# Ledger of designs, part 2: VHH binders against Coiled-coil-helix-coiled-coil-helix domain-containing protein 7 (CHCHD7)

Target 1, 85 residues: Coiled-coil-helix-coiled-coil-helix domain-containing protein 7 (CHCHD7), of Homo sapiens (Human) (q9buk0)
Amino acid sequence: MPSVTQRLRDPDINPCLSESDASTRCLDENNYDRERCSTYFLRYKNCRRFWNSIVMQRRKNGVKPFMPTAAERDEILRAVGNMPY

## First folded at step 11 (VHH; from t06 with Y52S)

Design v1
Fold by ESMFold2, fold request of step 23:
Structure v1 (fold): chain B 85 residues (1-85), chain A 123 residues (1-123)
Amino acid sequence: as target 1 above (85 residues)
Amino acid sequence: EVQLVESGGGLVQPGRSLTLSCAASGFTFSSYAMGWYRQAPGKQRELVAAISSGSTLYADSVKGRFTISRDNAKNSIYLQMNSLRPEDTALYYCAKPEYDWGTYFDELGMDYWGQGTQVTVSS
């Protein structure tokens, strides 16, 4: 069974890994001045909000897995047309 | 309204134990990841321990000394802190993400925070 850290970094489980990394990178580059990174934090939060809405729809419709896999998420984003976060 | 209320902090001597409690309200508690973070003066807030449905995670500095647990009936998580050291001195926060699918997001992914409970370990 994978370690807890490996599970957190698993793209099939964590749909917002890139956004989290971008936020951390911004903090590292700006001496942890959180005000300078607010756009990255917002993108990260919007990512989590978007995928939560998809999970809720899939739970309501009985579609498993409730969190889409990385491949399914690519298809969903393609169908949306514009990046939602 | 999501609310997290920590309690159980205090001043203790090195080697002693404390139990922190976090009472949660305003959301469906049962399966959300929650965690304990701490912030020492002049330092960034860091993960101490996190729990989700059936899984736990600990910082290396506390592994073997601290234990996180949850009581779904009381909507609470706890942190049992044994063998306390002066470097454990910090303001301890309970936190949760707004959205969670069984992952332990980093500090930036925690959307709700309590006011904190102070733990001071000194002679």
Scores: ipSAE 0.410, ipTM 0.668, lowest interface PAE 1.9, mean pLDDT 84
Fold by ESMFold2, look of step 11:
Structure v1 (fold): chain B 85 residues (1-85), chain A 123 residues (1-123)
Amino acid sequence: as target 1 above (85 residues)
Amino acid sequence: EVQLVESGGGLVQPGRSLTLSCAASGFTFSSYAMGWYRQAPGKQRELVAAISSGSTLYADSVKGRFTISRDNAKNSIYLQMNSLRPEDTALYYCAKPEYDWGTYFDELGMDYWGQGTQVTVSS
């Protein structure tokens, strides 16, 4: 069976891998003091919120895969212009 | 609105089995990936097992001993825990992300949590 680590690290499945890593790194570097890492947690949450909006739009329009691949996500972010998270 | 209620914890002897249940309400149950997490004394909360439509995923420490399952008619997920060890002693939580991506999230990506059910493995 696939490990938790393998599934969580696939960039075509997890659009917020960089933000998750930044959050975890902050916790590791600050002895798990969550208050010091709240900005990183917010960015991770905003990332998940943004890609949810894209998935919902693609699902409504019948565009598959519903979660865009890493390459497609790069194109979407370029088209948005300003970083959404 | 969202409610997750765990049950089935208790004190058991090493090598025995327990089944945990999580009853869910307040959302469209069948569309979300869900998971079991645990927190042992002095440790961080960690993923134990997750289930989505059609697939499951397990922490290495529980593979072959624990089985996650889902009953959409009962809005419930379960964790069958066999061959329990003292190291499995923890507060076990059921969790759900806010978003229905059909994919799994790390602990920081889970937005709704139950109150937990205690599992203690001791002779």
Scores: ipSAE 0.379, ipTM 0.658, lowest interface PAE 2.2, mean pLDDT 85
Fold by OpenDDE, fold request of step 23:
Structure v1 (fold): chain B 85 residues (1-85), chain A 123 residues (1-123)
Amino acid sequence: as target 1 above (85 residues)
Amino acid sequence: EVQLVESGGGLVQPGRSLTLSCAASGFTFSSYAMGWYRQAPGKQRELVAAISSGSTLYADSVKGRFTISRDNAKNSIYLQMNSLRPEDTALYYCAKPEYDWGTYFDELGMDYWGQGTQVTVSS
């Protein structure tokens, strides 16, 4: 069985693990002063918002999987020209 | 408007049991993976248990003692806590993520939190 940590970090479904990790590192480096890490938290939130918009579009159009694969995510980001969050 | 309201906390002796409840409103309840978290004085907030439509997840420190469940008809999540220990003393929170991706989120991915309910285990 996968560990708790592994189950919380599914790269196939969560495209924002790097943003989450960056937020965690910020907390570690700032003795868990959350106010000092607000920019990282916002980036993580914006990442999830962006990919949720993609999921919703794919759901509307009947395209599966609803969360794009890693390869598809790369293509989507390339198409928009840059990382939007 | 999303609302999460915890209840059921209290003061108990070691070895006793408590059941926490989280009443949820303002969203399609049955589709979200939700969780219980706790924060003890001077410690960081940590995951206790999480539940989705098809599975549960537990911190190692509570496995075998705590059980998370959900009642979609009542829009509620529960945490049955057995064999309580002093180290279980904490403020317990109910949380949900903004989005339903069919997976669990870490603490930082949880966007809505209740006010918390205090659990104190002391002899």
Scores: ipSAE 0.789, ipTM 0.888, lowest interface PAE 0.6, mean pLDDT 93
Fold by ESMFold2, fold request of step 23:
Structure v1 (fold): chain B 85 residues (1-85), chain A 123 residues (1-123)
Amino acid sequence: as target 1 above (85 residues)
Amino acid sequence: EVQLVESGGGLVQPGRSLTLSCAASGFTFSSYAMGWYRQAPGKQRELVAAISSGSTLYADSVKGRFTISRDNAKNSIYLQMNSLRPEDTALYYCAKPEYDWGTYFDELGMDYWGQGTQVTVSS
């Protein structure tokens, strides 16, 4: 049965799992010292900001699903060239 | 200015019920996913329940006992907690992300937090 963890970690719904995991790993490795992990938190926030902008554009244009699937997101990132976050 | 203010915590006996409220301001309330988190002594903060415009999500430990709800006219979300147990003892927070695309977020993805309201379940 689908759990809260499974739904939160579905890559077709959550585009920033890698950045979230990196942030959590940093906290685990540094005794939860948040100041040591600020660069990871920033990348995670920038990832969410970027995909929010894509979702807003797709909503405006009527393109569904509004959050691109994992496969579609890979295509978008490839087309952009440089990593946007 | 985004503001989240929790209330409704207290000391209750096991098996009793309690309703938490989160008064929200400084953003378009009906457009954002929000969640309830809790932090027990000596533990990390964990998701309890989340709500969006069309769906709800619950931690396994509270499913069937807790209900999250929203009242847009009062700019508030609620957590109805039934059949309370000692392991529900925690500081309860409401939270929201800055970026909302109609899905649910982990604790690190929540950008705004209330001060918390204490729930203590003890005989």
Scores: ipSAE 0.394, ipTM 0.646, lowest interface PAE 1.9, mean pLDDT 84
Fold by OpenDDE, look of step 11:
Structure v1 (fold): chain B 85 residues (1-85), chain A 123 residues (1-123)
Amino acid sequence: as target 1 above (85 residues)
Amino acid sequence: EVQLVESGGGLVQPGRSLTLSCAASGFTFSSYAMGWYRQAPGKQRELVAAISSGSTLYADSVKGRFTISRDNAKNSIYLQMNSLRPEDTALYYCAKPEYDWGTYFDELGMDYWGQGTQVTVSS
């Protein structure tokens, strides 16, 4: 069975691993003072929100996989012109 | 409004069992993965177990001892805890993420939390 770490860190279906890692690093560097890491938490939240919107659009249009692959995500972000979160 | 209410905690001796329950409301229950987390004094909150529509996930420290399950008809998840150890002592939380697209999230990816239920394992 895959480890808990492997299951939480699947780059094929989790587009926000970098944002999650950044949040974790912030906590580590600030002795887990969550107030000092609010910006990172917000970015992580916005990342999930953005990609959820993409998933919903793809579901509506019948485009699979509903969560874009890593390669597709790069293309989507490139088309947007900048990272929206 | 999303609501999560835990129950079933208590004081038990090592080796004993407990079953935690989480009653959920305010969302389409069957559409979301849910999880149990715990926080011991002086430690960070950590994932214990998570369940989606077709799979489960467990922390290494509880594999083989804990079992997470769900009852969609009752909008509830459960955590069967067997062979309890003193290191299992913690406040146990029920949680759900805002979004579900088939992946599990860590503690920081969970957006809704219950009030918690205390589990104390002591001789």
Scores: ipSAE 0.726, ipTM 0.869, lowest interface PAE 0.7, mean pLDDT 93
Fold by OpenDDE, fold request of step 23:
Structure v1 (fold): chain B 85 residues (1-85), chain A 123 residues (1-123)
Amino acid sequence: as target 1 above (85 residues)
Amino acid sequence: EVQLVESGGGLVQPGRSLTLSCAASGFTFSSYAMGWYRQAPGKQRELVAAISSGSTLYADSVKGRFTISRDNAKNSIYLQMNSLRPEDTALYYCAKPEYDWGTYFDELGMDYWGQGTQVTVSS
């Protein structure tokens, strides 16, 4: 049975766990001073915004899974040319 | 504009019960996984409970005592808190993520927060 923490972090659906982890690491390194980690939070937010746009396109086109797989995400990022967030 | 408004907090004695409410507006309510968080003085904000369309999550410290629920018709989530303990004293927040991906988000993935409602458990 998955732990609560595990259920909050689904790598199959959330493509932005790296950005989340970076934000968490920033908090740890800055004694949880959130103001010092605003750049990381913004990157996490921008990551989610980007992939949500992809999800919405796929939903519109009936392409499943709506959240691209890891392999598909790599292809999408490659097509963009660089990480957009 | 997304708005989350908590209510129901107060001062209670240990062992008593309290029900918190979160009234949500400005979005399609039924499609989001939402949660209750709390922050005690000098401590980090922590997850209390979360609810999606078909499941619930609870922190170990509140499991068996707290129950999260939602009423889509009222655009509200609730937190029934039983067997309250002094360590439950905290400011309780309602939270919502920006997007509906059919999954839960961690605290950092919650983009909208209420102002909080104070719960104080003291003899």
Scores: ipSAE 0.788, ipTM 0.888, lowest interface PAE 0.6, mean pLDDT 93

## First folded at step 12 (VHH; from v1 with A50L)

Design w1
Fold by OpenDDE, fold request of step 18:
Structure w1 (fold): chain B 85 residues (1-85), chain A 123 residues (1-123)
Amino acid sequence: as target 1 above (85 residues)
Amino acid sequence: EVQLVESGGGLVQPGRSLTLSCAASGFTFSSYAMGWYRQAPGKQRELVALISSGSTLYADSVKGRFTISRDNAKNSIYLQMNSLRPEDTALYYCAKPEYDWGTYFDELGMDYWGQGTQVTVSS
C-alpha cells in the first residue's frame, strides 16, 4: 500500500511536483517563514495554472489522457521553447 | 466566489466524539478533492484527511478514529472524530485546490481555506 506521502504525489497526473518540492525545500531552509518563499509558491501556482490550461484544451478537443503524459509534457514544453512558469 | 465555512468545533473531554462540517459554495462541488487540516499552537499545519470522488486518505495519527465524508447534495464535507485525544486539540481547516485533476494535491496545492473551527480536547 502506498504511503500517505506517496498518495499525495502522483507524477503521472501532477506535472508540478518539482515546483512543490522547491517550495517545501524553501520552507525547510527558512524555518517555515512563508513570506520568504513567496516566489516559489508563485511558481508552483503558475505551473498548475499552465498545465490546467492544457488539460482544459485537451478536454475540449477530446484528447486523452486529459493530463498529458510525461513524454507529451516534454514535447509541449519543447514546443513552447522554455518553461512558461 | 469560492467559500469554505467550518463549524462544529468545541470543547470536549478525552474519549468523546465530535463532528465537524464544512459548507462549500462557489464551485462544482462533486468534482473536487477536498480535505481537513489542523494546526495546533506552536506547531505546523498538518494534513488530517482528504476525500475525492472515489477514495479517502488519512494521516496515520487519526486512522481508525476519524472519518471524512462528503454530501454532494449539501455541498459539504464532514469530519467525524471519535476517541478524541488532547493531542487532537487544534484549529481545524477545510481546504480545496483550484483545479480538478482527478488526484490529490499537497497542502501547498490547496488554494482555498476556511477560517477554521477550534477543537479543544481537555479533561
Scores: ipSAE 0.802, ipTM 0.893, lowest interface PAE 0.6, mean pLDDT 93
Fold by ESMFold2, last read:
Structure w1 (fold): chain B 85 residues (1-85), chain A 123 residues (1-123)
Amino acid sequence: as target 1 above (85 residues)
Amino acid sequence: EVQLVESGGGLVQPGRSLTLSCAASGFTFSSYAMGWYRQAPGKQRELVALISSGSTLYADSVKGRFTISRDNAKNSIYLQMNSLRPEDTALYYCAKPEYDWGTYFDELGMDYWGQGTQVTVSS
């Protein structure tokens, strides 16, 4: 794997790896027809928006790490009830 | 109203240099990661370089020849391209994500794109 790709795939830093992978898989399976993959792109964008709002709140409140760990994110998603993206 | 505008492309002989510029507006420049991508005719778009908070990352194909930099006073990033080769011929794009956690994002995570500036290296 390229070093760039390895650096971008840390699950404790990037909470949206599954959504990114689903988007890439959709493109691969559909000859890069982006129109067919718009729902996947939207989920990836919504995932990034949601976790950005959490990061902003934690930065404001001085809670570190600003990006919650994978374990903390599971707890946050459970508290929300329904998947927010 | 984020806007990215690339410039500085052109026709150049192999072995020569070019500097690309990307003027950015509509956000606080110093708080956002940005990058350069390129797409050659008939090829998939590929990463060239990323810059964020004093850190840089380069594709192996350009490492040692290209340098990305940032000038916050001008809200601009640059790509210094040395020792150009015919395989560097491509449309070069500037890109940024909407969100910045202090890390880099994959291509699909880049929310804003310029229209590109053409670089042609011909011998």
Scores: ipSAE 0.394, ipTM 0.667, lowest interface PAE 2.0, mean pLDDT 84
Fold by ESMFold2, last read:
Structure w1 (fold): chain B 85 residues (1-85), chain A 123 residues (1-123)
Amino acid sequence: as target 1 above (85 residues)
Amino acid sequence: EVQLVESGGGLVQPGRSLTLSCAASGFTFSSYAMGWYRQAPGKQRELVALISSGSTLYADSVKGRFTISRDNAKNSIYLQMNSLRPEDTALYYCAKPEYDWGTYFDELGMDYWGQGTQVTVSS
Protein backbone atom coordinates (compact mmCIF):
# COMPACT_ATOMS: atom_id res chain seq x y z
CA MET B 1 0.00 0.00 0.00
CA PRO B 2 1.27 3.54 -0.79
CA SER B 3 2.10 5.97 1.97
CA VAL B 4 -1.13 7.24 3.55
CA THR B 5 0.57 10.46 4.64
CA GLN B 6 -0.99 13.33 2.70
CA ARG B 7 1.43 15.75 1.12
CA LEU B 8 0.91 19.39 0.39
CA ARG B 9 1.52 19.89 -3.32
CA ASP B 10 1.94 23.69 -3.29
CA PRO B 11 5.62 24.28 -4.13
CA ASP B 12 5.45 27.76 -2.55
CA ILE B 13 4.77 26.13 0.85
CA ASN B 14 6.63 22.79 0.62
CA PRO B 15 10.23 23.19 -0.58
CA CYS B 16 11.14 19.50 -0.17
CA LEU B 17 8.39 17.77 -2.14
CA SER B 18 10.79 16.32 -4.73
CA GLU B 19 13.05 14.89 -2.02
CA SER B 20 10.10 13.33 -0.21
CA ASP B 21 8.84 11.80 -3.47
CA ALA B 22 12.29 10.45 -4.28
CA SER B 23 12.53 8.83 -0.86
CA THR B 24 9.10 7.22 -1.20
CA ARG B 25 9.90 5.99 -4.71
CA CYS B 26 13.11 4.40 -3.43
CA LEU B 27 11.20 2.57 -0.71
CA ASP B 28 8.54 1.41 -3.18
CA GLU B 29 11.19 0.12 -5.59
CA ASN B 30 13.21 -1.67 -2.89
CA ASN B 31 10.51 -3.49 -0.90
CA TYR B 32 10.75 -0.87 1.87
CA ASP B 33 14.37 -1.78 2.64
CA ARG B 34 15.29 1.45 4.39
CA GLU B 35 19.06 0.82 4.31
CA ARG B 36 19.05 0.90 0.50
CA CYS B 37 17.40 4.35 0.62
CA SER B 38 19.52 6.06 3.27
CA THR B 39 21.06 8.54 0.79
CA TYR B 40 17.57 9.70 -0.23
CA PHE B 41 16.49 10.03 3.40
CA LEU B 42 19.58 12.10 4.18
CA ARG B 43 18.93 14.40 1.22
CA TYR B 44 15.32 14.89 2.36
CA LYS B 45 16.44 15.66 5.92
CA ASN B 46 19.13 18.07 4.69
CA CYS B 47 16.55 19.81 2.50
CA ARG B 48 14.25 20.33 5.50
CA ARG B 49 17.14 21.51 7.68
CA PHE B 50 18.38 23.97 5.04
CA TRP B 51 15.00 25.58 4.44
CA ASN B 52 14.29 25.76 8.14
CA SER B 53 17.50 27.76 8.56
CA ILE B 54 16.30 30.17 5.85
CA VAL B 55 12.87 30.48 7.51
CA MET B 56 14.50 31.24 10.86
CA GLN B 57 16.65 33.96 9.30
CA ARG B 58 13.65 35.52 7.55
CA ARG B 59 11.63 35.51 10.79
CA LYS B 60 14.51 37.26 12.54
CA ASN B 61 14.73 39.87 9.78
CA GLY B 62 10.96 40.37 9.46
CA VAL B 63 10.90 39.18 5.84
CA LYS B 64 7.60 37.71 4.67
CA PRO B 65 6.59 35.17 3.63
CA PHE B 66 8.81 33.28 6.10
CA MET B 67 8.94 30.29 3.74
CA PRO B 68 10.30 31.73 0.50
CA THR B 69 8.19 31.21 -2.62
CA ALA B 70 9.45 28.82 -5.30
CA ALA B 71 10.90 31.74 -7.29
CA GLU B 72 12.65 33.16 -4.22
CA ARG B 73 14.05 29.73 -3.38
CA ASP B 74 15.56 29.44 -6.85
CA GLU B 75 17.30 32.77 -6.29
CA ILE B 76 18.56 31.69 -2.86
CA LEU B 77 19.93 28.39 -4.21
CA ARG B 78 21.74 30.20 -7.03
CA ALA B 79 23.31 32.58 -4.51
CA VAL B 80 24.52 29.63 -2.42
CA GLY B 81 26.19 28.06 -5.48
CA ASN B 82 26.36 24.31 -5.07
CA MET B 83 23.21 22.47 -4.00
CA PRO B 84 23.10 22.41 -0.19
CA TYR B 85 21.20 19.09 -0.03
CA GLU A 1 13.73 19.99 25.46
CA VAL A 2 11.23 18.66 22.91
CA GLN A 3 9.49 15.71 24.57
CA LEU A 4 6.77 13.30 23.55
CA VAL A 5 5.64 10.83 26.21
CA GLU A 6 3.23 8.02 25.36
CA SER A 7 1.17 6.19 27.94
CA GLY A 8 -1.89 3.98 28.28
CA GLY A 9 -0.58 0.77 26.72
CA GLY A 10 -1.19 -2.64 28.20
CA LEU A 11 -2.35 -6.21 27.77
CA VAL A 12 -6.00 -6.51 26.74
CA GLN A 13 -8.26 -9.21 25.39
CA PRO A 14 -9.54 -9.13 21.79
CA GLY A 15 -12.63 -6.99 21.35
CA ARG A 16 -11.73 -4.65 24.20
CA SER A 17 -10.80 -0.99 24.14
CA LEU A 18 -7.76 1.06 25.14
CA THR A 19 -6.93 4.76 25.10
CA LEU A 20 -3.37 5.92 24.41
CA SER A 21 -2.12 9.36 25.39
CA CYS A 22 0.81 11.43 24.13
CA ALA A 23 1.83 14.40 26.26
CA ALA A 24 3.80 16.93 24.24
CA SER A 25 6.12 19.72 25.39
CA GLY A 26 8.82 22.03 24.10
CA PHE A 27 6.87 23.47 21.14
CA THR A 28 3.62 25.29 20.25
CA PHE A 29 1.20 22.36 20.26
CA SER A 30 -1.57 23.74 18.02
CA SER A 31 0.87 24.64 15.20
CA TYR A 32 2.11 21.13 14.41
CA ALA A 33 0.79 18.02 12.76
CA MET A 34 1.15 15.00 15.02
CA GLY A 35 0.55 11.33 14.58
CA TRP A 36 0.46 7.82 15.91
CA TYR A 37 2.58 5.09 14.36
CA ARG A 38 3.03 1.45 15.34
CA GLN A 39 5.61 -1.24 14.88
CA ALA A 40 4.94 -4.93 15.37
CA PRO A 41 7.93 -7.22 15.99
CA GLY A 42 9.79 -7.89 12.75
CA LYS A 43 7.63 -5.43 10.80
CA GLN A 44 8.11 -1.95 9.37
CA ARG A 45 6.76 0.99 11.33
CA GLU A 46 3.42 2.04 9.90
CA LEU A 47 1.07 5.00 10.15
CA VAL A 48 -2.01 4.62 12.36
CA ALA A 49 -3.46 8.14 12.44
CA LEU A 50 -2.59 11.80 11.85
CA ILE A 51 -4.17 14.94 13.27
CA SER A 52 -3.83 18.64 12.48
CA SER A 53 -5.87 21.66 13.61
CA GLY A 54 -9.15 20.17 12.43
CA SER A 55 -8.37 17.28 10.09
CA THR A 56 -7.63 13.61 10.69
CA LEU A 57 -6.34 10.78 8.54
CA TYR A 58 -6.40 7.05 9.31
CA ALA A 59 -4.76 3.94 7.97
CA ASP A 60 -7.32 1.70 6.27
CA SER A 61 -6.68 -1.11 8.77
CA VAL A 62 -7.94 1.01 11.70
CA LYS A 63 -10.70 3.13 10.14
CA GLY A 64 -13.94 2.83 12.07
CA ARG A 65 -12.18 1.35 15.12
CA PHE A 66 -9.63 3.99 16.11
CA THR A 67 -10.14 7.71 16.73
CA ILE A 68 -7.38 10.32 17.09
CA SER A 69 -8.16 13.47 19.09
CA ARG A 70 -6.45 16.49 20.59
CA ASP A 71 -6.78 18.39 23.88
CA ASN A 72 -4.93 21.68 23.56
CA ALA A 73 -5.43 22.48 27.26
CA LYS A 74 -3.41 19.39 28.19
CA ASN A 75 -0.96 19.62 25.25
CA SER A 76 -1.90 16.08 24.40
CA ILE A 77 -3.17 13.88 21.62
CA TYR A 78 -5.02 10.64 22.15
CA LEU A 79 -5.77 7.43 20.31
CA GLN A 80 -9.03 5.69 21.24
CA MET A 81 -8.70 2.07 20.14
CA ASN A 82 -11.91 0.05 20.01
CA SER A 83 -12.56 -3.53 18.91
CA LEU A 84 -8.92 -4.48 19.37
CA ARG A 85 -7.55 -7.46 17.45
CA PRO A 86 -4.39 -9.54 17.92
CA GLU A 87 -2.94 -7.90 14.79
CA ASP A 88 -3.07 -4.52 16.58
CA THR A 89 -0.29 -5.80 18.89
CA ALA A 90 2.62 -3.38 18.52
CA LEU A 91 4.72 -0.65 20.05
CA TYR A 92 2.74 2.55 19.49
CA TYR A 93 4.70 5.76 18.92
CA CYS A 94 3.72 9.39 18.97
CA ALA A 95 5.55 11.59 16.44
CA LYS A 96 5.78 15.18 15.22
CA PRO A 97 7.75 17.15 12.63
CA GLU A 98 10.26 19.81 13.71
CA TYR A 99 9.10 22.32 11.13
CA ASP A 100 5.67 23.91 10.81
CA TRP A 101 5.04 25.22 7.28
CA GLY A 102 1.34 24.34 7.23
CA THR A 103 1.96 20.91 5.71
CA TYR A 104 1.40 17.31 6.67
CA PHE A 105 4.62 15.29 6.46
CA ASP A 106 5.12 11.63 5.72
CA GLU A 107 6.78 9.35 8.29
CA LEU A 108 10.21 10.41 7.00
CA GLY A 109 9.38 14.02 7.88
CA MET A 110 8.62 13.20 11.53
CA ASP A 111 11.62 14.43 13.51
CA TYR A 112 10.60 13.69 17.10
CA TRP A 113 9.42 10.35 18.41
CA GLY A 114 8.40 9.11 21.81
CA GLN A 115 9.79 5.93 23.34
CA GLY A 116 6.59 4.04 22.59
CA THR A 117 3.90 2.32 24.65
CA GLN A 118 3.28 -1.41 24.19
CA VAL A 119 -0.17 -2.66 23.26
CA THR A 120 -0.63 -6.44 23.41
CA VAL A 121 -3.91 -7.99 22.35
CA SER A 122 -4.07 -11.62 23.41
CA SER A 123 -6.46 -14.02 25.00
Scores: ipSAE 0.258, ipTM 0.528, lowest interface PAE 2.3, mean pLDDT 82
Fold by OpenDDE, fold request of step 18:
Structure w1 (fold): chain B 85 residues (1-85), chain A 123 residues (1-123)
Amino acid sequence: as target 1 above (85 residues)
Amino acid sequence: EVQLVESGGGLVQPGRSLTLSCAASGFTFSSYAMGWYRQAPGKQRELVALISSGSTLYADSVKGRFTISRDNAKNSIYLQMNSLRPEDTALYYCAKPEYDWGTYFDELGMDYWGQGTQVTVSS
């Protein structure tokens, strides 16, 4: 059985784990002063927003899986000219 | 407007039980993974339990004692807390993420939070 931490981190479904990790690292380095980590939080938010737009588009078009696979995500990012967030 | 309102907190003796409720509004409730967090004085906020459409997840410290559930008809999630301990004393929060991806999000991925309900376990 996967650990609690592992279950919170599903790279197949959540493409924004790096942004989350960066935010967490910022908090750790700043004694959890959230105001100092606003840029990281925003990047995490924008990452989720971007991929949600892709999910919505795929849902609309009946393309599964709705969250693109890791390989598909790489292709999408290349197509848009790297990370848009 | 998304709203999460916790209730059911209070003062209770060790070994007793308590049920927390979170009333949700402003979104399509049924598909979102939601959860409970808690923050004790001087400590960081920590995950207590998460619930999705098909599964639950518990922190090791509450596993076997707490049960998270949902009632889609009432747009609510609940936290049944049994065998309460002094270390369970905390402000308990209800939380949800912005998006429904059919997966759990970590704490930083929870975009909406209630104001919390206080649980105090003391002899």
Scores: ipSAE 0.806, ipTM 0.895, lowest interface PAE 0.6, mean pLDDT 93
Fold by ESMFold2, fold request of step 18:
Structure w1 (fold): chain B 85 residues (1-85), chain A 123 residues (1-123)
Amino acid sequence: as target 1 above (85 residues)
Amino acid sequence: EVQLVESGGGLVQPGRSLTLSCAASGFTFSSYAMGWYRQAPGKQRELVALISSGSTLYADSVKGRFTISRDNAKNSIYLQMNSLRPEDTALYYCAKPEYDWGTYFDELGMDYWGQGTQVTVSS
């Protein structure tokens, strides 16, 4: 079985790694002052919300895999145009 | 409204055991992933254990001593803590993400948190 770090950071199953990393970086750079990082936390939350909506639609339509691969996610984001999170 | 309620904390001697419980209520989620975190005074909150769809992960510091489990009929998770040490002293939190993709989430990805239950391990 993959390590804890490998399982948490697999880009094919976790579409929001960049947003998580940006949030953590903000905390590190601001002495863990969460109020100064709320915009990053919101982007991370919106990322998770967006991809959940895609997964829900794919489940409804029987499209596999339900979580799009990293390559499929790139295409979805290009098709959306404006960054949704 | 989602509520997570931890219970089972207390003061125990080193080497003893405790079982923590976390009951979820207000349940309208699409996710069954849950976890235990802990925070000692002056420290950042840290992962203890995660459970999702029958899979579990543990922090290295608790492997072999702690066991996370789930009772889906009761919408509850548990943390069996054996061989307790003074360094396990902390406020223990139950946490749950809103979304479950068959994977685990980091602490910042946990959307719901309980108020915590105190575990104190002292002679």
Scores: ipSAE 0.409, ipTM 0.671, lowest interface PAE 2.0, mean pLDDT 84
Fold by OpenDDE, look of step 12:
Structure w1 (fold): chain B 85 residues (1-85), chain A 123 residues (1-123)
Amino acid sequence: as target 1 above (85 residues)
Amino acid sequence: EVQLVESGGGLVQPGRSLTLSCAASGFTFSSYAMGWYRQAPGKQRELVALISSGSTLYADSVKGRFTISRDNAKNSIYLQMNSLRPEDTALYYCAKPEYDWGTYFDELGMDYWGQGTQVTVSS
């Protein structure tokens, strides 16, 4: 059975695992002082916000999968000129 | 406005059971995964259990003892805690993410939290 950590990490659906990991690393490096990691938290939040907007657009247009694949996500990011968060 | 209100906590002896409840409002309840987290004194907040529309996820430390469930008609989730241990002592939080993509999020991905309900297991 997959670990809890593995179950929380679905790269097919979650495009923000890197941002999450960065936030976690920040916490580890700063003895879990959340105030010191606010920038990472914000980036993670903005990542989720951005991709949710994409999901909503695709839902509206009937484009599946609603969450773009990893390859599609790369194309989308390239089209917008790079990572927007 | 999203609101999450936990209840059901208390002081119990080891081996006993408790049922926590979380009443949710301010959003389309059935559209979101929900979760329980806990934080013991001096420790980091940790995942206890998550529930979506058709699946559940548990921390290894509570598997077989805790059961998360939901009642969409009541906009509530529950945590049935059996065979409680002293190490289960913690403030238990109800949480939801801002978005639901059909996947679970870690605690950093949870954007709304209740005030917490205290569970104390002691002989």
Scores: ipSAE 0.715, ipTM 0.859, lowest interface PAE 0.7, mean pLDDT 93
Fold by ESMFold2, fold request of step 18:
Structure w1 (fold): chain B 85 residues (1-85), chain A 123 residues (1-123)
Amino acid sequence: as target 1 above (85 residues)
Amino acid sequence: EVQLVESGGGLVQPGRSLTLSCAASGFTFSSYAMGWYRQAPGKQRELVALISSGSTLYADSVKGRFTISRDNAKNSIYLQMNSLRPEDTALYYCAKPEYDWGTYFDELGMDYWGQGTQVTVSS
């Protein structure tokens, strides 16, 4: 049985898939030199932090789903104006 | 302070079993997905198993041989490893994400790690 790690790829549940992929690609392209990829790791961390703040607001206000769908997240980012991560 | 402490590793013959334990503290244990990862020498750290509220996922390489379980009363997760093979030799880590949502197989989605417990499968 071959060793394989499989990712959860549902964009409606996992908002930061692009940032995770970019971080992984950076590692692959740079022989896993983590220092060369710190900007990508920071974007991924900031992405999760931002959407956590939105989840917390929606939980407080009773707005479901607590994690906005991919379409709702596009709307939220347009309303914010500047990319937060 | 979040702490994750693995135990139960050792040197075993191929075909034998081990149970790993991870004791967790410093957070609301039942709210979070948690996972077991492993890293063999010269290899990248890879997912072994994930557990969340009511769901489990396994890497294809361990499916049917390893079982992850959770005991919320003891703030612990476990990895039952059966039919061990030399390719299972690795340092095994327990991990948790920072937030109680989002589940990623990749190690970059985990923010807190234990120090690891060594499993060596050799004749």
Scores: ipSAE 0.507, ipTM 0.716, lowest interface PAE 1.3, mean pLDDT 87
Fold by OpenDDE, last read:
Structure w1 (fold): chain B 85 residues (1-85), chain A 123 residues (1-123)
Amino acid sequence: as target 1 above (85 residues)
Amino acid sequence: EVQLVESGGGLVQPGRSLTLSCAASGFTFSSYAMGWYRQAPGKQRELVALISSGSTLYADSVKGRFTISRDNAKNSIYLQMNSLRPEDTALYYCAKPEYDWGTYFDELGMDYWGQGTQVTVSS
């Protein structure tokens, strides 16, 4: 019953790949009962929100790439002290 | 506010063609990836096709038969559906993500949806 899902699995441009995968797995494991996966969805949403804020800051400051690389994201998260989502 | 409005659906016989349209408004259209999804009766919603800046992606079940395109001047995307099959029967949705970055093509990555247009393929 799993639906067709495709994405470019490039960690350099997809900061929330893990959260997306976790959400998808939850749906698969719970027969697509979305209510059972609300916490995963929220985490995925918050992840994207967080990194969008970073992208927007970098755009304003002319810092490229606008989406930090995987390595840069690790540094950012380390600087924050914990994962904010 | 973001608005997505699908059109072009209908009842057709197998082997026929349809072209779906999605008129978008309320955002900078050219900056966003757009997609078509569909939901058949009793099934989960599934990806049909995605279009981003210079790239397209198709579900295996529609490759070679469906073509997604966009017209930034008209703030619209299209889905040309050829060689339609009964299994293509579904409610077809237009969708966009919240943000203009990333390449998330799963429905969970899409935050805005149209109301859908019904496509029925039947003899």
Scores: ipSAE 0.632, ipTM 0.818, lowest interface PAE 0.8, mean pLDDT 90
Fold by OpenDDE, last read:
Structure w1 (fold): chain B 85 residues (1-85), chain A 123 residues (1-123)
Amino acid sequence: as target 1 above (85 residues)
Amino acid sequence: EVQLVESGGGLVQPGRSLTLSCAASGFTFSSYAMGWYRQAPGKQRELVALISSGSTLYADSVKGRFTISRDNAKNSIYLQMNSLRPEDTALYYCAKPEYDWGTYFDELGMDYWGQGTQVTVSS
């Protein structure tokens, strides 16, 4: 059975695990002073916002899976030209 | 405005039971994954249980003792806590993410939190 941590980290439907990890690392390195990690938190939030916009667009158009696959996400990011978050 | 309001906390002796409630408002309850977290004195906040439209997830420390449930008609989630231990003493929070992706988010992905309800287990 997968661990609780593993269940929380689903790369198939959460494209922002890197941003989450960066935020967690920041907390660890700063003795969990959240104020010092606000930039990382914002990036994680912006990541989720961006991909949610994609999910909503795909839902509207009936494109599945609603969350793009890892390969599709790479294509989307390349098409944008830079990481938007 | 999204609001999460916890209730049901209190002081109990070890081995007793409590039921926590979280009343949600300001959004369409729908199939949002929601959950309970807790923070004990001097410790970091930790996951207790999550619930989605089709599954539940529990921390190992509460598995078999706690049960998370939801009532969509009441826009509420619940935490039935049995066989309470002193180690369960904490401020218990209700949380939800901003987005409904039909999956669980980690703690940092939870964007809305209640003010918490205090649970104290002491002999």
Scores: ipSAE 0.800, ipTM 0.892, lowest interface PAE 0.6, mean pLDDT 93

